VHH binders against Dynein axonemal assembly factor 10 (dnaaf10). Designs and how they scored, part 1

Scores and structures below are computed, not measured.

Target 1, 357 residues: Dynein axonemal assembly factor 10 (dnaaf10), of Dictyostelium discoideum (Social amoeba) (q54e33)
Amino acid sequence: MSALGESNNKQNGKEILHNYVTKKLTSQPYSCQWIPTSCSVVTVGKKTSGGISKGDIKIHQLEFDDTSGDPKLNLVYENEFTNPFRCLSFFKQANQLQQQDNRKFITGDFNGQISEWDSDICDIPIWGVKGAHQGSISAIDAYADNLVVCGGKDGTIKVYDTRIKPNSANDNNGNNSSPISTFEQTNKSNCWSICTNDNNIIAGFENGDLNIYNLKTNSIQSTTKLNGGICSIDSNDRSNILNQFLITTNKSFISIASFNNNNNNNIEFKDYDINKEPNQTIWSGIYSPWNKKDNENIFTIAQGDGSVSMYRDDCKLIDKVLVSDLPILSLDYSKDRKGLLCCISLKKQLSILISPC
Below, numbering starts at 1 at the first letter of every chain, in headers, positions and changes, except where a header shows other numbers; Kabat numbers aren't used for antibody chains.
F, E and O stand for the ipSAE by ESMFold2-Fast, ESMFold2 and OpenDDE, each averaged over both directions (binder to target, target to binder). V2 = 0.75 x the mean of E and O + 0.25 x the DockQ between their complexes.
[cut] stands for letters that were removed.
Atom coordinates printed by the task and the answers are left out, and those that the model quotes come from them; centres of patches stay.

## First folded at step 1 (VHH)

Design b5
Fold by ESMFold2-Fast, scan of step 4:
Structure b5 (fold): chain B 357 residues (1-357), chain A 123 residues (1-123)
Amino acid sequence: as target 1 above (357 residues)
Amino acid sequence: EVQLVESGGGLVQAGGSLRLFCAASGFTFSDYAMAWLRQAPGKRREWVALISSGGSTDYADSVKDRFTISRDNAKNTVSLQMNSLKPEDTAIYFCAAEYGDLFYPETSEYDYWGQGTQVTVSS
């Protein structure tokens, strides 16, 4: 186990980003994340059979073959559910490397339901909201141990506290909780991306709208339009998500952005093109939770061309690996093992990557 | 009872225009992304245009600036306006649907397919 996340690959004496192990799945995953305090990955997605689409949750454990020592992904849990799953979030902390005690995750499905799961059980949700959105929940982000923010096709953003008890045991709607806040007056575009903490929400929309909300005042602070649908948002610092955040788009570019109160509440953008011919969707981008102590900003993106690329600071390429001949949709850094990444592709594949950092 | 029915195909001269229609029934159309794909004789099926459930559009490089995809959720239809047609656009054009708001045109696993409509462009 002590060897997990270590790389033996080198090019010109330098460690390289490489595919450590890949496994084909029986379902299409749309999101993947490492389970805290484990070497296990959860994937959520869709399984279609005979024109009927169902939800799918799988947990794979990264193991080593007793004879060869080769890495393998062992399926330790799978189950099917009525609604296909679209998105997934574990609870983020101000210090990303200290979330090991919370193994619960939130899912959003294509039929507007939120569910909270204990990754050690999974069979039955421990909390949920039916009809949280009309249509799909396209984005979800969870913070601390109780804050859940979701965005959906209906153009609304809803904020929940998992500690709030249901309003009525006789409620025939099947809802477990009411939202603390609802933001529904700004647009009707599908909310594809959310990044939250206890002070702010950054929300990205299919039409290119980027909105910043203040949770303390329950109001919108800023709205800007980018030239592409906003697929993902991640923050360099979860204690202050507005300090620096990464945006990926469906028009072959990413942006590194910061919010400046001294500049009339405006967002400052640095845009970087990622291979525009052919046009590609940059499905996801995340900051590394490692190297923060050395004041290094490392981030990794999941590309429509099937590649995963790792960058430093002002979008300086560290390395790139081709993982699939179809898009990579989601990726996550292990917070238990430095240098270990998981990602999923539209080719129904789960891959574990070793990053050089 | 799910059905996708294409129409509007035919013979047209190079430089001409044609509009294809796809009528959908038996499912909640507004919950689906819609795509147009084409297959020329002896070639692989290739993606042409996509419109998401929310209305965002994308196009293959070979048809960009010449083709326009649109949808009408009240009529359960998706349309493809094809301008400046070339002989290499000759193919059977298929309408396809995938459930949800997230759909990438490179996927081969569409939930529903139409039977296709022939488009022939003369030189």
Scores: ipSAE 0.244, ipTM 0.638, lowest interface PAE 4.2, mean pLDDT 85

## First folded at step 10 (VHH; from x3 with Y56S)

Design y1
Fold by OpenDDE, last read:
Structure y1 (fold): chain B 357 residues (1-357), chain A 123 residues (1-123)
Amino acid sequence: as target 1 above (357 residues)
Amino acid sequence: EVQLVESGGGLVQAGGSLRLFCAASGFTFSSYAMAWLRQAPGKRREWVALISEGGSTDYADSVKDRFTISRDNAKNTVSLQMNSLKPEDTAIYFCATREYEVYPDSRYVFDYWGQGTQVTVSS
């Protein structure tokens, strides 16, 4: 258990958020997440070769050089697939006691297909749905038990139960599963973001609609119009996603929403403009899984200017780091290693960021 | 192979006009959105104008009402009419297209672009 060496407190302003390592990739990732219980990151996206675009899945392992102290990202897996991928989500981790390393993840691609993968063997999908959406899948979340929730360009949200096997009789490829639920957005706006648990779906749309659905009753609970397209949604507590959740938009706007039990079960929104420049897209925002004990929520956002910024609950800036000169599209906190984040940019880069928070 | 060839750049005085052209080949032109991008020295490449498959147009705020993007599907060409040019418009201009729309801001994600054409606006 080698002591994380005392990073020399150089006198200059304690970088709270630091770009630990950046790796240039051979393909364009569009989403990244940490593999649970590992030091590895999965990236999914597009690889173009000879004018043909294919889907690309890579696994990068973060290694710490004991001698130099310099972190390295090693490519440990790469494979190409028919359709470029847009989004990914790992399934809910089974309680530590359940030995089954649920290192499975789900992807949505630009052709509206869902695929389930084992992160240990990503050569062939374990499960999938063809034609889940007309057009691209923009958002996907697999946090709910045995459920995959996805949103797409067609303005629909689909819910699939992964336990339901496609009827072998109709599709030789076993990929014809029907959704257990379908939600249609009124204006058929593109669903850009989804956050789910066993009870609810929070969905954000291009036109600024924030819809909350009940998974048990298959009904809409509420609709709220926000200023700007809703780029990302994340909750501070997945057991109760409505307690507090972070919303980012394509207009440099962040909203922190909270359920107020005292006010007729209304959701209250605190809105913040974080940029001086108008119309900057905040591509992703996520809560830190850390610091829950201090009743202080910290969240991090990925911005169109290539920066990653960390904020307190009151939207006070903690720190900002320029990671790329192109937009940062996706962020994910490691749940296993405190202070590690991964992010990808449109510059075909994977970066690992480190923070004490 | 997707090919985009820009032309029409040059030196112009402030307040002047230029028209840029792009010849496209190697793909079904009418099925894809086209865009103009520009990159000034020491600056990031930025989106300037977009024209959809259906002919809808969008512009960056900095060029709105001064620039006009148009397309000719019969000739596989895209044009950018630039009026009231300013020194700040000095850049290499690129014709671009996208294979996929990457949300939430698909205006800034392109898959193919040409070598560009230099536009210099003098004070």
Scores: ipSAE 0.637, ipTM 0.831, lowest interface PAE 0.8, mean pLDDT 90
Fold by ESMFold2, fold request of step 13:
Structure y1 (fold): chain B 357 residues (1-357), chain A 123 residues (1-123)
Amino acid sequence: as target 1 above (357 residues)
Amino acid sequence: EVQLVESGGGLVQAGGSLRLFCAASGFTFSSYAMAWLRQAPGKRREWVALISEGGSTDYADSVKDRFTISRDNAKNTVSLQMNSLKPEDTAIYFCATREYEVYPDSRYVFDYWGQGTQVTVSS
């Protein structure tokens, strides 16, 4: 597999966003994240062969040639499972850069099941819920050591605590853990995105609804509607996710929003058009954990045209790179190596990017 | 073994009509969404039409009101009726299918593709 080392941006110097290494995969990934306290990336997705679709988990380690120093992605783990996976989340922490010995992650699949995995020994899920949702799970986010929030096609938001295991998780006895909270909606719009911590959930829906829930009171705190389906949500501050959060949409725009609890439940939006073509899906957006020292929030988005774009939080473009001729679906910042991102495309590619910040 | 086999392509005069067919085998056809896409020389592959497993349809703006997608679950076929053809419709047309919707955007998410059939519209 070849890695493109040359940026297509016409800038002088080495401080540009560029594709560092790319590997073609034998399966279609739908989500990727760095394993905490490592140089490894997990991808989850679907492997289709002979008319049969299965779930797929791969782990690649970023390594460097002893002689040239050139990067490469070494496949160090692969396994197949019954249901194709749609999404994954490691457990996020209040301080995104603190060392994390727990390397567990949660998957959501196309058939409504959630599962917990130990990335060090991920042959068998260690916890799970069959039928957590009716239909596919498109949104999952995990926080601290135990909190899992998921949403999907049935329009519900469900909250789990992985420490609550009165029955054997993920066994063939059919026993399931019950959610500690369920939030339902009359319109049953498909839930596409979730961002959570221990105080709040921000959930985004296909119809443009944005809901904020209070986990301490188990109640809805705010509802509003944007003029586009909400593809992803990320916050600049996991200890207070309402401080500032990034909303990407399927209508060629993003919003930077905040909820000011002191000013009577208003969500204040600043919308930014990403390109002139209507109806571009901006699949994912994520804040950098690194640039807090300069009192600056930087985020990066994955776009339906195959581009990855990096912005300041006033939406001034820092840099942009074309990674694929098909959509980029998922991206994640390394919490261990400043300036590294991973991303995946609909061309069955895993790429590592170098950012200028 | 999964197969999607397109047929019905060819040369046609501008303003004419053509019907494409896609025969499918090797999977549970009624559980899959079916689509037509096309690729003109030097252009990106373009989504044209989709029909869900339940029969609902959607079309690209450039072909709306001129093209009709349909499916026959008894025969495991999808067809694309193309009317009022223009030279800009010249392309290789591909049949494609998927089992799972991938939200938020499944336009280019397909599990299997046919080999394509050439449609050439002359003036």
Scores: ipSAE 0.659, ipTM 0.833, lowest interface PAE 0.9, mean pLDDT 87
Fold by ESMFold2, look of step 10:
Structure y1 (fold): chain B 357 residues (1-357), chain A 123 residues (1-123)
Amino acid sequence: as target 1 above (357 residues)
Amino acid sequence: EVQLVESGGGLVQAGGSLRLFCAASGFTFSSYAMAWLRQAPGKRREWVALISEGGSTDYADSVKDRFTISRDNAKNTVSLQMNSLKPEDTAIYFCATREYEVYPDSRYVFDYWGQGTQVTVSS
């Protein structure tokens, strides 16, 4: 299989952000990410048949038809599990473009369980915690080889180390590891988003609270309140997630946080309106791992109107594409082929996009 | 097999009224929230009204005070009373249901949909 995005994008010089291939799925995905060191995408979600809902993991590989050269998404793995999945995270590294052998990912489900999977064989989870949260898990992020941070409806933030084995004597009730840290809120607002590394956690909540935790001191470092629920958080630098981070909201705006020495060395938050319509949910936003050589911060957002929009630096629009007539929930940049993104919609679609970067 | 079947659509003059019905079968109706959404030609699907399993209602701002959603758990039906209709209300109307809330925004998170019923409002 060939890397289409880099070759095609460079040849023409004037590519636009566009939908390259879309596949209708037999289940509703809620999260998607590229498998590291591959041209394959994991989707997790829910399959509902006859009023019974189950969890669903699918892996698709980007391939090309030998005769026509047209792209296709080939389903190479699928399986069903008891609990529907809400979110997923591969383990992030300090250098996102460094080639790596770790192809494990973490899922959070609607029933408060986290599970770890090997993407090479997803038949049985290799680690997990039943009842990590009371109610659904909407936020999960993983770092290095072992660090997992999750949050959800009960308003707590829990930190796990996948190297710690459960000490349960009775498997009837499950084999659970204890969290290495738990952070609670007095207002118990639903946690919608998390970005972590080994030093800090950035957590975002339904009520607009943005909390920064210090993992070394096991304490809250700062709190800020935005004028919208915090839908997603991503950092431009996984070795120092506080360097600059992107916040998307459910009130038609994003916020970019950065250090500004002119403001007494405080973190500065700058808000940018994305749409004229109030109350558009901007489901996800992520920085490109590419373009760091150009000293630019390119990011892409997934919008509730079915659009995907790509921006540079201080929210200057590069391009926008309509992918679906229903919301785009999740998107991810390939770390192996520049210019490829995957995204999923509420219309049971997995799409591969080609970008001008 | 879960089925949602809409009825009651048609052509009406501006200022008039229509009542839509949705008949549901194949699941425990009283345990699910029910919703009406609409889609005008060339536009994305828009949320209109929601009624929870407990009977609490919510409405889009554009229809508030003109539309009333109600449910009859004995008959497994949801209805939408539409008063003071405007040409902007012209659309295909769908009923829908969901099992799980999907944060941050469940307005368009539905597992089952009807085929829709056309409402046309002439001026």
Scores: ipSAE 0.578, ipTM 0.834, lowest interface PAE 0.9, mean pLDDT 86

Design y1
Fold by ESMFold2, fold request of step 13:
Structure y1 (fold): chain B 357 residues (1-357), chain A 123 residues (1-123)
Amino acid sequence: as target 1 above (357 residues)
Amino acid sequence: EVQLVESGGGLVQAGGSLRLFCAASGFTFSSYAMAWLRQAPGKRREWVALISEGGSTDYADSVKDRFTISRDNAKNTVSLQMNSLKPEDTAIYFCATREYEVYPDSRYVFDYWGQGTQVTVSS
């Protein structure tokens, strides 16, 4: 096959991105992530029946059919809750490939509540804040053992430490933690995306503002305006979050931001058009954790046309696959199996993709 | 129990007008955003117009200033007035609804859909 052509699967080191297994869900997921140190994926979303909407948490384990050896996604856990969930985050670590004992995750819902869950026992939340935001929470990111940053429709950014106990005895929702920091802005633009570590927050907004906050001084460090709403943010290095980060937009382009030594220690933004059609939403983008040892930045984006596209370095296309005829909203790299990604669509699908890395 | 029933479709000459209606039942209508989408033969379903629970409207660029969406919370109906129709407007038109916005892009995020009504615009 090597002598005859180049259309083979990953033969002779050629990279190929393809759909490995897809499962239709009984609920609409809005976010997905791999459980650390596992072969399992959490999805969170909304289940509607008879005009009633509920929150839904599912955990699927990647397994193989006993007889054929074909891959399948086995539903291991499912629970329903009062409020539909919009977003989720496991606690990110500086070294994303390390074995991770912390298998807790945070959800943000459409009614302004955040909740913390143990992925081994998802029946009751460990910790939470009712009314953390007014209106929906669209962005959440968690770091280390206890740091949670969330943002949403009210335009605020709030920072929580999950180890701080509730301070009110009269709260009938069982939780009443106060944020350790709150950042507000006069325009109150909806916060759509957050990327954090223990030193900085990068927040993106509907109006195209990109704000960088300093957690040590509790102050804004810089503000930049992009020509599109900021759909997602991910950094290539959680220990140095400002080194390089990927910004996806709802205007058919992405931006790659990097530290520029030649520009007085300022951050330089380079924009790359992804699609010719205007106003295409690029829902999510994430760097691969696997290629840092090769000094190569590989990232993957999930698009509103139902495709997933993989790029290297300055937005050089590696491969693209059509996963659904409806938008792909969320995707995540496995930290345990090189080359595996999960993603979810507006067609109630959870898919596992194989990538060349 | 949730139902969305479209009506008012048909054949019309280019430059003409039609008014579509969608009757809704089985949910608290005033708490939901309502939308019209359309699908032409061989094409993907596309978003046309939206009206929020509070009455704010938004339109696709291709229909802006020609189409008007409105709602009647007393009758649980939403309508789409379509003026200056073009052959490219030919499609099956669907009524849809959602309870929650899903940022950054809710144009295709809907909980319930109607069966659709055919609109054909002849030259």
Scores: ipSAE 0.662, ipTM 0.828, lowest interface PAE 0.9, mean pLDDT 87
Fold by OpenDDE, fold request of step 13:
Structure y1 (fold): chain B 357 residues (1-357), chain A 123 residues (1-123)
Amino acid sequence: as target 1 above (357 residues)
Amino acid sequence: EVQLVESGGGLVQAGGSLRLFCAASGFTFSSYAMAWLRQAPGKRREWVALISEGGSTDYADSVKDRFTISRDNAKNTVSLQMNSLKPEDTAIYFCATREYEVYPDSRYVFDYWGQGTQVTVSS
């Protein structure tokens, strides 16, 4: 395990990663993502008032003052719902830029409910499943226009087709859409992370299991035990998520996995310890969408110490910024504006970060 | 309103013992996990001990076998028995609770905590 020397290669004194703007929120977000083809960020989480906790959805628009050039985050939407939210995902097209018209996203909540929303009209879900999981939904990934994969505390992964509508949206009586596929982890460990496409689901669990499932055969392809609970999984290419994907753990480890066609179709793992301090959770890790052309992959991680760090593929540190005093839970790159990231902290903060990478 | 009131802090000699108490109100005490956190000067707040609603206990490695967390649901109290105290245990100790387990590191995610009680261990 090679100790990655913190070469502070601050190339020529220029901050590569900068906190552009931070806004204090009135609720606790647990997940954030950019709305496609917009300068807006959606946050989902929990709002507590009078001892009662509810789900909270907010939309913040990043605006630039024409006169001062200073960025501002304006709250343009807020609504409360019955159950606190844990995770969200916008629908993704594997090979195509998200059509401007598809600003739908899916949420998972702490009560095991899935909901689909139109970001233009978030007052009422357009689709949903009650009791998708027993307990909280910890991970959710929407792909294409209609497929949703979620993982939960109950140790199951479920695949839903949003076109299969439960009878009447208003049926408070929980006519639950049936999943098209269900995968059960052997130890019923909590599924913390999911990355999926048309062919495969990569799922990470609390107990360190990394499972790869085949969606065509509805079977498990492989199980790998990693050191630590798998907090996040991200791929640099949705069309082929197994080519290279980023794994972060709750033990300060990053694993870069790649499918090697030359070696019996095995996935190779390169493990890196990024922190000298033991047991720092890396809550989220995502690839930059902007460096694909140069075959140089850059990824950014959110850490339990409140920092956000950028790395090269060889896990060399590019830059690090302290964003909050509490853990950063979620990260997302804007696909529309180069160099913009959003992140949320347990300090009830939304931050926009900027990087040329 | 959720209220957590810590007591029992003080000055003790190294190797000594202290028992902290927390009185809880404003929520159904028996339905929630309780925890003790501590914050030393210039350091981050750290998790010390947790007791689930079912009575299962967990401890930070630094306090394991020295500290014992317990709860009395009839009295809405949680306590922390601290034995074999060390100077490095010097901190403000907070009683805390959570509504939800926020993964992947739920041990550090709490929704409510008190004002804390000072524990000072002299060498």
Scores: ipSAE 0.661, ipTM 0.844, lowest interface PAE 0.8, mean pLDDT 89
Fold by OpenDDE, look of step 10:
Structure y1 (fold): chain B 357 residues (1-357), chain A 123 residues (1-123)
Amino acid sequence: as target 1 above (357 residues)
Amino acid sequence: EVQLVESGGGLVQAGGSLRLFCAASGFTFSSYAMAWLRQAPGKRREWVALISEGGSTDYADSVKDRFTISRDNAKNTVSLQMNSLKPEDTAIYFCATREYEVYPDSRYVFDYWGQGTQVTVSS
């Protein structure tokens, strides 16, 4: 394992990654994402009152003060629900100009329920499945317009088509949709992370298993065991997620995996230690969407120490910023505004970070 | 209302032992995991030990084999036996509980904690 050299390559001493604005929240978020084609962030999580925990959805709008230049996060929507939420994913529309009017996202909650929401009207889910998993849903990916993959504590991965309406006949509450596909991990380990496209599911599990599934054949393609629980998976190219993808773990290392066409179609893994301290969880890792042109991939990780760090694809540190005193759980890059990313911490905080890269 | 009240802290010499207690009320004690956290001066709060609903235990590396967490569901109490204490163990110790496990690392997620009890280990 090569130590990620702390090359403080601060280009000319200038801080590259900055905490642009931080807002304290009234609830604990567990996931955050940018609303497509907007300057708004959705947070989902838990609100506790009087010993009772409920689900919480908030929308925060980033506003730029033209006069003072100081950014502000304004709460523009808040709603409470029965079940605390753990994860969310906006639907990825390949070809269609994301009509501003159809920005939908999917949530997974601690009770194993999936819910689909319109970001414009989050009062009532437009679709959902109760009991999709036994226990919490830890990972969710809306990888196509109507297709969702989720993983949970029960060690299963399920694929749902949101167009399939629950058969009204058997459940008065209309929420029983059957999955299109179900994959079971052999050890029934908790699925912590998923990355999906039309062809493959990459799934990471608590026990260190990395499974690649084929969605066309509904079969497992490969299994690899890493030396840590797999906290997050992200690819630099959604059209070919196996080309290169980033894996973060709960053991202070990341792995960059690459598909090698010249070597029997094998996936090669390069592991890098991020910290000298053992067993530090890297909660999230995501590629920057903006650096594709320069043949250089940049990715950002969220760490248990409350820091967010940017790296080059050779795992050289670009910059690091301390955002919170508690772990950062979720990261998302804006696809619309270059250099903006959002993150949430266990300190009930939402932060917007900015990078020129 | 969830209440957690810590006791048992004090001054002890290096190599000595202390036992901390936490009295819990306001929730179904047997249904929740309990934990001990500590915060040293100028340092971040850190997780020390966890005991699940079923009695499974986990410890921070820094206290492993020295500290023992236990619970009494009949009395709604959780205890921390601290042996071979070191000056580095000096901190305010907090009893904590959580409603939900947050993966991938639930050790950092607690919903309730007490006011804490001071533990001072002298050299």
Scores: ipSAE 0.429, ipTM 0.728, lowest interface PAE 1.2, mean pLDDT 89

